# Miniprotein binders against b1l550: the designs that were tried, part 55

Target 1, 279 residues: b1l550
Amino acid sequence: MRLPEELLERARDIHSEAPSHRIKLDRVGSFGLKVPVEFKGFLLLAEADVWVSLPEGRRGVDLSRQVEAIYELSNPPKDPFSLCREAAISLLEKLNYADSSGVSIRFDAPLQDGESLKYYGVEISSIASDEIINKIRVEILGMTACPCTAELIRAYKSSEIAATHTQRSLGILEVSTKAEHPDPDKLASIIERAMSSPLRTYTKRPDEGGLVIRSLSNARLAEDVVREMIHLFLEEFGHLPEDTHILAAVRSMESVHMHDIYAERSFSLDEIRKEISSH

## First folded at step 6 (miniprotein)

Design RB2
Fold by ESMFold2-Fast, scan of step 7:
Structure RB2 (fold): chain B 279 residues (1-279), chain A 116 residues (1-116)
Amino acid sequence: as target 1 above (279 residues)
Amino acid sequence: SKTIFILSTDERTLRELEEVFKKEGFVVFTFTDPEKFLEELKRLLERGNVDAVVIDASVGEEFAKKVIEIVKKYNPDAKIYLLTTNPDPEFEKRMRELGVEEVFTDPEKLIEAVKK
């Protein structure tokens, strides 16, 4: 049953009222929204969060207006980078009491590699105030092989090909920049090239054997993978602003342990260039 | 908030311009890649979210023409500025004739002109 229009007209505007306590809130918004996006020819259902800052003198945010804004901008579906930036700007324009706004969009990106299909995780955000900060995080699974066990087995058997344990490893690259978002396919490629070998969604037995042999021939520590990812990142994206911040990390899901191995490095482009040039 | 798009291959100049326009209350988009700059600019112009555009003249006359045509088509009130380290009076004259507000060699003078 619908309420009469006159009741809605007489209702207090709760959101514009003074709060019980005059405290600013950093992020108030709608989280976990489902939004269609177009990514490199694919129509995907992404998950989005939208938020704004709330000043100490205002009780609440107009959440309905936030949701309507992003859904309006998502029809027709567009690339998630443009959607992220447009929505962040739109939120600041429409909600004039806010000092900042943000949008985060998460999805699994399909990547066709010949007849094989694989995917990787993408999370992007745009945070708007008197500037835009763009952030992208790419996560992709690959294979690593242990060089320590390989060396022990080689010494024992005197073999040309080292036998060792292999495992899935999650590679992570996260970039925060005032420039536009880096191409996630290039970030995913950097991660895969740093690994012992890539993974596929489907492999036949001979192809599976080939991936394992490749991994064994290219055994790498988690620490080796992180350093290689940083090296490859600088070759591809060294042109980004010097205050760009990067996180490079690997989580190795060790097949012979009940626990994982983790290695990471956070840096700004300015910081890493000075470090490398001193050696 | 006013929105400004900036394309420069000089990271130091790009950072300087971004910091200044941020303090002036602009929403700032920065680019080092001309192709990505054009792609994003087209998208936001269709929604009227651009007030000023700054382009490094080193991208060349043909690229600058494409940007000017797109900006004037979708948002004729947006102002276009060129920044150059290699001044060419004839090129600058042609750019102004196409609708560029002004061509600058000094980033400080560019900043003052955009603020107005």
Scores: ipSAE 0.000, ipTM 0.091, lowest interface PAE 26.2, mean pLDDT 79
ESMFold2 (binder alone), alone request of step 6: mean pLDDT 83; pTM 0.841

Design RB3
Fold by ESMFold2-Fast, scan of step 7:
Structure RB3 (fold): chain B 279 residues (1-279), chain A 116 residues (1-116)
Amino acid sequence: as target 1 above (279 residues)
Amino acid sequence: SKTIFILSTDERTLRELEEVFKKEGFIVYTFTDPERFLELLKRILERGNVDAVVIDASVGEEFAKKVIEIVKKYNPDAKIYLLTTNPDPEFEKRMRELGVEEVFTDPEKLIEAVKK
């Protein structure tokens, strides 16, 4: 049903009224919007959150303008990076009472896996204020093999390739930068190369055996994986601005424990280079 | 502007059709993977409508049928066109019975029909 538009002339403008308590809000917006994006030749259904800051003297935001901003820019579907940046800027222009705006877009990204596809998680955001900050988070599962148990079993059985427990490990790379978003496929590649082996969508038994042998021959602690991810990141993305911030993390779902092992490091490019170059 | 979906495993045909329809002011979506297209098609059509769907026979009759069924179910007003390099009257009859507007062997004639 549609109510007569004439009623808008007589109704209170609730959003512009003073709130019950004069408290600033950091993020007010529309969350969980479904939007189409074009990613590397694929049309994907992504989920978007859009928000603005709300000053202490204003009761509410115009949520319909937020939805209009992202939908206008998402038709036709475009790459999620451009959509994210353009929508954040558009929100600040449309809602002039806001000091900052933000857009986050998340989706599962396809990655070539032999003759099939596998998927990894991507979340990108752009936050606009007096400048724009771009963030990207990539999560992908891989395999790790325990080097400690491998060494014990090798000693016991006198084998060149020691048996050990293997487990799924979730690798995480998050980047915040004033430059363009890094390519998520390259971030996913860094994570997979740092692991004992990548995971596959499906394998036949001989290929599965090869994957396990690769993992066992490349046994790594979660701590080893994080350090390798940082090393590989610097080789690929060392050209980013010095104030770029990175989070590298691994969550290992230990097959011999009731709990997970977690390792992480946050750093700026400036900070890590000074640390690595120190004698 | 009108929206068109183009499905073909032949990258050359796909690229040529995409360029022409973009120049004519269409919003063009191209797909090379029939299975991926089917997974996305329902979700896309539930959110919005498409004006035309072009299916290249290179995707195979079984995938073409599945695409036609989904399009007709979720977007019955969409016009479906089939492009083939080998005319077969029996095949054309089967496709038309499923809801295909017309089967073309000449890409140029297909382009003219979609523009109308």
Scores: ipSAE 0.000, ipTM 0.095, lowest interface PAE 21.6, mean pLDDT 81
ESMFold2 (binder alone), alone request of step 6: mean pLDDT 85; pTM 0.861

Design RB4
Fold by ESMFold2-Fast, scan of step 7:
Structure RB4 (fold): chain B 279 residues (1-279), chain A 116 residues (1-116)
Amino acid sequence: as target 1 above (279 residues)
Amino acid sequence: SKTIFILSTDERTLRELEEVFKKEGFIVFEYTDPEKALEELKRLLERGNVDAVVIDASVGEEFAKKVIEIVKKYNPDAKIYLLTTNPDPEFEKRMRELGVEEVFTDPEKLIEAVKK
C-alpha cells in the first residue's frame, strides 16, 4: 500500500522542527548499509555507515538523502577509499545544516596466500568538515609462540629444542591522517611480519611443519609484537604527516588460559620520534 | 594539513603531482575531466578552504579561466599556480592578470613553491 503523494503537502516537516530539547548531536545517520565496492580487482560486498552532525535547533536529519548520496557514488562499484572520501563530501553538500559528515566502510580484504586466498579485516572512514581526516583499521590473525614456556621447557629437559604453547593472535593497526588512506595490504604485511609466523588457508604437512618450526624459533610476547609493528610501521609510513595518529595492538588468544592477553600503544609520529631519539 | 586541488588532462602529470603532494601531507583532489573538476571544486569551496590550486595548461585557457574565477570568488586566499610545457609570454601575462600566483614550466619548482 503506497500512500498518496498529495499527503506530503499536508504533512508537517518533522525534521526541520525544533526538538523537545535543544541539544546538538555529533553523529546522526544510516548505519549498516550494504554497498558493493571494487578492491584490487575484486568485487566485494561492504558494509557502510554514513552520518552528519545535527544542530541543536533541528529535530532530525534527512536520512533518505544520506542513502542516496552513497548509492549514487557506488554505482558502478568503485574503490572504497574514493567512495568514502567522495560520499563524506557529498553529504555536506546535500545536508547544508551539518557542520561535519562522516562515512565508514568495512569489508574483508582478500590477500594472496600461495595458490589460495586468505582474508583480513579493513575498516576505513573519512570525516569531513573544514578539512578531511582519513582513518583506516586493519586486523589480521597470525601465530605467536610463548618464549617464557619455551625457556622453562628447555631448562627442564636440558635440551636446545624448546617446546612451547602457540596461539592465534590478532594484530591491529589503526591510522588517522590528513593524507590519503595507507595501503591496507602493506599494513597487513607489517602485522604478519611482526608475528611469530603468519597463518595460512591451506598447507601440506611439510609446509605446516615449517610454519610451526618458524613460530617456535621466533617466539614473541604480545609486547614484542607491538614494538616490532611500530618499528616496521615507521620504516614503511614514516613519511606521513607528523600529526598522524597510530594505534598498534595485539590480542593473544592464549591457549593455556581462559582469557586473552592484550598489548597496545597509541602515538603520533611526532611523539614517537621524540621518544625514540631520547634513547 | 593543507588541501590542494589539481586539474590536468595529462594523466601522467596528474599522477606524479598527486604522489608528491600526498607524501608531503596534503589532502589532494585531482581531476582529469575539466567539467567534473569545476563541479567538485565549487562543492569543496562551499564547504571549506583550498590552500593551493594547480592547473595544467593542457586543460585550455577557457577552463583555466573558469577555475581561476571560481577560486578567486569563493576562496581569495588560495594560491593558484599554472603548469605549462609550452612557454607563451602573452598567455602567462593574461593568467597572472586573472590572479595566478606564478606560471611554471618545471614541475619540481612548482612543487617547491606550493610547499611554502
Scores: ipSAE 0.000, ipTM 0.083, lowest interface PAE 24.5, mean pLDDT 81
ESMFold2 (binder alone), alone request of step 6: mean pLDDT 83; pTM 0.850

Design RB5
Fold by ESMFold2-Fast, scan of step 7:
Structure RB5 (fold): chain B 279 residues (1-279), chain A 116 residues (1-116)
Amino acid sequence: as target 1 above (279 residues)
Amino acid sequence: SKTIFILSTDERTLRELEEVFKKEGFVVFRFTDPEKFLEELKRLLERGNVDAVVIDASVGEEFAKKVIEIVKKYNPDAKIYLLTTNPDPEFEKRMRELGVEEVFTDPEKLIEAVKK
């Protein structure tokens, strides 16, 4: 049932009223929206959050304007990076009481894996105010093998190939920058290259054996993976603005423990270069 | 909506074309790296979601020829356009003989042609 539009003329404008308490809110918006996006030749259904700041003198945010901002820009479907940036700007233009706006878009990115596909997680954001800050987070699973147990087994059996426990590890790279979003495929590649071996969606037994042997021959601590990810990131993206902020992390789902191992490092490009050059 | 695949070694030209085509509602894939361009182009052609390919003449005639041959091999229905700052009738004739729809010096005219 659609209520008569005449009711809008008689109803109070609740959003523009004074609130019960004069307190500014940092983020108010529509969360969990479904939007189609075009990503490297794929039509994907992404999940989006949109928000704005709310001043202390205003009771509420016009949610319909937020939804209009992103949906207008999502038809026809476009790349999620442009959609994210343009929607954040549009929110400030449509909701003139706001000091800042933001948009986040999340999706599983397909990645070619032989004759099959595998997937990695992508979350991008754009936050607009007097400037635009773009953020991207990439998460992809890989395999790690324990070098400590490998050395114990090697000592015990004097073997050329050390047996050790292997486990799935989640690699994470997050980048916040005033420049455009980095290419997520390149971030995913950095993570996979830092691991003992990548994971596959489909393998035949000989290929599966090869991945295990590769992992065993390239045993790495979570700490090793994080350092390698940072090294590879600087090779690929060291040209970004000095105030670009990065988080590199690994969560290893240890097969011999009831708990996970976690290692991380946050830094700006300026900070990490000074640290490396001091040695 | 239409998808367009653009290769140029000139970053300024690439940004200008991207901005204009996005404003017209196209899905734009932009590249300055020939290897990345060929990799993605093959993948997208196989899936049938490439409507137009734009190559800036600055990439060189030999590379343009390779791209044209790949496009015509995998999706003969995709339209190929060249953008150049210097009109050359002999070059344009050679490119059209290879399967290019048209060579443009004006991005606005190229946009109208891509829209069908």
Scores: ipSAE 0.000, ipTM 0.073, lowest interface PAE 26.8, mean pLDDT 80
ESMFold2 (binder alone), alone request of step 6: mean pLDDT 83; pTM 0.838

Design RB6
Fold by ESMFold2-Fast, scan of step 7:
Structure RB6 (fold): chain B 279 residues (1-279), chain A 116 residues (1-116)
Amino acid sequence: as target 1 above (279 residues)
Amino acid sequence: SKTIFILSTDERTLRELEEVFKKEGFVIFVFTDPEKFLEELKRLLERGNVDAVVIDASVGEEFAKKVIEIVKKYNPDAKIYLLTTNPDPEFEKRMRELGVEEVFTDPEKLIEAVKK
C-alpha cells in the first residue's frame, strides 16, 4: 500500500532539521545494496555500500539520492571499478552538503581452476573529496605447511606419516592509491604464489596428493608468506605512486590449535623501498 | 621414552648433544632459531609432554624467562637447563631463581644431569 502524496505536504523534513548534538559524522549511508556488475566476462551480484560525510548542523542524509547515484550507473551492468569511482563522484554532485563520499563494492571473483572455477574475495572502494583515493582488498585461501613441526618430526624419524600439519591460510592484500585500482587477479596470484600451495575447488586423489606434496616441500610460516607477498607485490606494482599504502597479512587457521595465527605488515611504497635499500 | 628440546646457535655442540641423546633412547628436537624453537615448544607442550629443555644462554635473559614461564605452565615437571660459554655467577643465580635446574659450561656434565 502506497500512502497519498498529499501527506508529504504536511510531513516534516527530518533530515534537514538540526540534530540533538552538533557532531559531524564521517560515514552515513545505505549499506548492503545489491548491484549487478560485469567482471571479466561474468555477470555477478555484488554488495555495495554508499556513504557521505554529514555536517554537524544537519540531522540526516537523503538516502534516496544515494541509491539513485549507484543504480543509475549500474544499469546496464558495468565493471565494478568504474562503477565505484563514478558513483563516489556522483554522490558529491547530488549531496552538496557532504565534504566527502565513498562507495565500497564487494563480490566473490571467479578464477579459472582447470575445468572448474574457484572464487576469491574482492572489496573495492573509492573515496572522493578534494582528491580520489582508490582502495582494493583481495582475500584468497591457500595452504600452508608448518616448517617447525616438519623439522620436529624429521628429528623423530618419521617415514610413513605426514611430515607436518597443513592448514588453510587466508592471504590478504590491501592497496590504497591515488592511481587506478590494481588488477585483483594479479593480487590473488601474488598471494597464491607466496603460499605453500594454492587450494582447488575440485581434486581427484592424484591431484590431492600433488597439492599436499607441494605444500610439504614448500613449508612456510605465516611470517614467511607475508614477506614473500611483499616481495612479489613490489615486482608487479612497484610503479604505483610512492604514497601508495599496502597491507599484507596472513591468517593461518592452525589445525593443531583452537586459535588462529596472524601476521601483517602495513607500509607505504616510499617506506618499504628505503627499508630494503638500507642493506 | 624421554623427550628433550635443544636450542643452540653452535652447530658443533648441537650435533654432539643430538648424537649422545640418540644413543640413550631420547626423542630429540634440535633448533638454531629461537623464534621457531618457542613456537614448536608451545605446540608440543599442548599435545604431549617434554622431559627436558636445553637453551643456549646467548639467547638472552628475557627470552629464557619466556621459555621458563611456558614450560612451567604446561609441564611443571620438565627440567630446564642452560648451556653457556660465558660464565656469569650473578646471571646463573637469577636463572636458578626463575626455575632453571642448573647452568652448565660443560656439555658432558649437562648430558649426565639430563640422563638422571
Scores: ipSAE 0.000, ipTM 0.065, lowest interface PAE 28.0, mean pLDDT 79
ESMFold2 (binder alone), alone request of step 6: mean pLDDT 80; pTM 0.809

Design RB7
Fold by ESMFold2-Fast, scan of step 7:
Structure RB7 (fold): chain B 279 residues (1-279), chain A 116 residues (1-116)
Amino acid sequence: as target 1 above (279 residues)
Amino acid sequence: SKTIFILSTDERTLEELREVFRKEGFVVFTFTDPEKFLEELKRLLERGNVDAVVIDASVGEEFAKKVIEIVKKYNPDAKIYLLTTNPDPEFEKRMRELGVEEVFTDPEKLIEAVKK
């Protein structure tokens, strides 16, 4: 049931009024929207956040225009990269009082794994102002094996290949750039290659044994995984602008502890190249 | 990333250009309707968020002229490209004189020029 249009003539425009306190807000928006996206041949239901900056002299944001901006661009469903960038630009066009806008889109990306599929987490964002900054975060589980315990067991057992504890580890690569979003499949591949072994959706006992043996033969600290991820990233994406910012991290869900181990490094491409070249 | 506006009456060409530029990290706006194209282009030009404009010559010289005038008025740094299926040196010369960066008959060469 729709209220009479005559009420609009008499109602105050609350959003355009002065606020009680003249304070600028950095992000005001609609969070947790469900939006369909097309990703590499799959139609996926993604979760989106949309926001704009709010100036100190304005009481509120027109939230209906935010939803309209992303909805118009998501029908028919399109790739989440274009949707993210186009919606961020549209937000600033529709809400001209804003200095900046942003859109983030989150989904589980399918990845072919033999005759089955596995999934990794993707969050894509675009922040628009006088320029557009693109950000992508990829998270994927892998396996790590502890080299410290392996070394102790090897010493105890007279230099034979040693048993050690293994655990699931979450690898994280986040890239912020003025260039296009990096391919998330390539970021996921970098993370998995840095691990002791990848995880699989489906294994039989011989395949499972093979994964365990690979992990044990390639034991790595969380710190080792982060360094390897950075090395592999530079090989694949070293061509990005020098002001590109990267976060590489791993969270190891230690099977012998009640707590997790975490290692990370944030850097710009300019910073890391200078560091690596210094002897 | 860079923003590109594309107007074409040929949906096949439009879809090919959309796919290629999106893969290169562009924000791509595609139109078959000249009025809708101008409306959206003006809005984003006023913000400065348009890097390239591609117009299919099939929309006609007078309409192309209007687009060029608007783009140059609001964002002289934006690059305007024309795509045509029929080479016409005299038409190409007139378009360049109006401020078009380049006229292409080959979509692949257009793509390479825009990427730079």
Scores: ipSAE 0.000, ipTM 0.089, lowest interface PAE 24.5, mean pLDDT 80
ESMFold2 (binder alone), alone request of step 6: mean pLDDT 83; pTM 0.839

Design RB8
Fold by ESMFold2-Fast, scan of step 7:
Structure RB8 (fold): chain B 279 residues (1-279), chain A 116 residues (1-116)
Amino acid sequence: as target 1 above (279 residues)
Amino acid sequence: SKTIFILSTDRRTLRELKEVFKKEGFIVFTYTDPEKALEELKRLLERGNVDAVVIDASVGEEFAKKVIEIVKKYNPDAKIYLLTTNPDPEFEKRMRELGVEEVFTDPEKLIEAVKK
């Protein structure tokens, strides 16, 4: 049953009315939308949030217009980066009372791992206003080995490769830039190279032994991993605009503790260059 | 509503134009970095049409030309305007031949032309 279209002429336009209180809202939108995306040859189910700012004089947002914008652009499925940017721009064009719009898309990204696949977390957003700001957050698990315990065991046993505890560590790189989204595979690669060893989905005993030996031979503190991530990021992405903002972080799930170790650094490219150049 | 894209290496000029066009109901995109502006403009034009493009001559003739070429390729109906503090009749002639609607030395006259 559809209600008669003539009712639209009689109904109040609730969204255009004055609100009970003249307060601007920063984000009003549709959250948790399921959207198909095509990522590097894979058809994936992503989760999207779409939103706009709401001025103090307007009661509500046309939410159906927001859903229309993203679904229109997602059929056929396309890469999530273009979808994110195009939907944010489309929202701002269609909802002209808004000062800003935003789209966030989250998915687990497949990464080729020998003959198998492994997965890492990706969250991207595009925020459109007077300019467009693209943000990407990549999270991937790796392995770290404790250098402190390694050194104690080496001193005790006089071994070339000291025994030490190893643990899963979550590496995080978040980039906010006026340029396009950095390639998440490159960000994931930076995180993995900064770790003592990457993790694998599938290993046989010889490969597993090699991974463990690599980790033990490359023992790193969470602090070491964050500094290495920053160093590798600057080598790969140092050409981004100077006002690009980066968060580099590691959460180490310490196998010898009931709690985690966490290390992070936030910076702009301009800030970090000046810091590194100082003596 | 109408969308405007503004490129200028002068942050003060960008801020002033942004405030004026926002008050007039435009959706305003502003950029100071010419290379990043080219990347973003191409993305904007592929799906969302732009009604007007303002280029400050401070970005240089080569980048101005690249912006004009991208606009012409993806959205030929967009109006392109140049803002300059140094009037140059030969430069103005070259820019008009590339498809610029008008070259302005006065920001207020530019604003009135864009509003039409």
Scores: ipSAE 0.000, ipTM 0.217, lowest interface PAE 16.3, mean pLDDT 82
ESMFold2 (binder alone), alone request of step 6: mean pLDDT 84; pTM 0.861

Design RB9
Fold by ESMFold2-Fast, scan of step 7:
Structure RB9 (fold): chain B 279 residues (1-279), chain A 116 residues (1-116)
Amino acid sequence: as target 1 above (279 residues)
Amino acid sequence: SKTIFILSTDERTLRELEEVFKKEGFVVFTFTDPEKFLEELKRILERKNVDAVVIDASVGEEFAKKVIEIVKKYNPDAKIYLLTTNPDPEFEKRMRELGVEEVFTDPEKLIEAVKK
């Protein structure tokens, strides 16, 4: 049911009124919107958050204009990077009382896995003000093998192929930059290459054996994986602006413990280069 | 880090090469069974690129040839090196024609070439 137009003309404009308290809000918007996106030839269902800053003298945000901004740009489905950037800019232009705007888009990205597909997590954001900041977070599962247990078993059994426990580990790379978003497939590749081995969608017994042997031959601590991810990131993306901020992290779901192991490093490109060159 | 695959039926040679390359900062994968390696190699290379592959002639010419063909098909930029204790100019010529960068009889020279 629609309400008569005359009632809308007589109603108070609540959003434009002064608030009970003159306090600025950093993010006000529509969260959890379902948006179709086109990613590398795939039509995917993504989840989007859109927001603006709200000044101290205004009670509310025009939420319908936020939805219009992203909807107009998402039909037909568009690549999520362009959608994110263009929607943030459009939102700031449409809502002239706002000092900043932002858009975040989350989806599971398909990755070729032999003759099958596997998926990794992607969250991208664009935040617009007097400049635009682009953020991307990639999460992908891999396998790690414990070098400590491997060393104990090697010493005990004198085996050339070390026996040790293996576990799933979640690798995380997050990048915040004034440049365009890094390619998430390249970030996922960096994470997987830093692990003891990648995970597969399915394997036959011989293929599974090879994956396990690969992991055992490349046993790594969570700390080793984080350092390797940073090294590989600098090789691939060291050309980004010096004020680019990176988070590299690994969460290892230890198969012999009831708890996880976590290792993390945050840095700017300027900071890490100075650190490496001083050692 | 650079990734290296090492294939040899001689476990002593594998241990020596693995230890050296790990100390030099490489991500090292070692394989002792040529048949199992061939079964798994295609699937591994579809997901991961390697920087270097070292094949010990102890695996035999037929298996070395098959490994080289698969590596070049799925990872054409990979550098393939062969290690042999029995120098044979005709064998070396055939291996180089298949895409092997260099054939070594001295492990120390092999290590120096891969490090570069």
Scores: ipSAE 0.000, ipTM 0.064, lowest interface PAE 28.4, mean pLDDT 79
ESMFold2 (binder alone), alone request of step 6: mean pLDDT 85; pTM 0.857

Design bb1
Fold by ESMFold2-Fast, scan of step 7:
Structure bb1 (fold): chain B 279 residues (1-279), chain A 80 residues (1-80)
Amino acid sequence: as target 1 above (279 residues)
Amino acid sequence: MERVRITVEDGEIRVTVEIEKDGKRIRFEYTFTSPEELEKALKEIERIIRRKGLPPEVVEEVLRQLRELAEEAFRRLEEE
């Protein structure tokens, strides 16, 4: 019979010992776990991190219990939002010494693009303590066109559409809220609509020409894109709690420079509404 | 046989829990520098002991001793 011997080994776990230095750690856990998730009809391979806080008097965490918590909830695969929230709660239940727990899940989300698919980045988190805070970050590539060069060439040539440089730009929206995670497809849509034009998986010559002309006709600075993303976000998600925090950012991979341009703004809904109403 | 010891020396609290029953041996050791740290450690020890499936009479006796010694340690820290 093995049970008594197993209990002895578990009871004398090194993790229960005092550490060499009495320092609380904020996040200790298993990072880079592969988990299946169901997202909008797709079965995807996601990467997950699970963690808990570690008190200053305890040497280590029970890593096997962390892995057990997420794997029990990931079979059969479920939506990553429910998995994230439920796993964070389960971690606190299984690891009673922790003051807080967290789960982060990352995957590339498919988005219909004609007869093909394109992909955008999604990272969601749930952090559990006396309350649950949900976080989502969406990153998607789009195209921007330089308005300065466009106007210079337009003025010189007296044409309606001027030549200018175009580049891929990465749009970023990050939301932290006590409400449920926002729909990532809607966040991706906001980013794409703020750009000069979206990117495509593939195009034929006429469609490619149209995309380029659209971009040239809608030339935008990185600063313009960030402001438009914020405007569109408020139209779609202004109903979220006032203490919801948002990061809107753009990284423009300038085709005529050896460096990138970056613009961002962080704000709470309360803060931004007061700013807009005062101006 | 169960032995639970809490010692307070030079602002440090040391907790040693030793349990020997039916051939099983369990030993835990913790060191703390504040009442708040001791409180958290005591909760952790209680949770560990309850979860390890020791006989109820042994668990209850160890937890009783821990609470008694913790009260004495808190008193000693207050009076320091």
Scores: ipSAE 0.000, ipTM 0.067, lowest interface PAE 26.2, mean pLDDT 76
ESMFold2 (binder alone), alone request of step 6: mean pLDDT 69; pTM 0.572

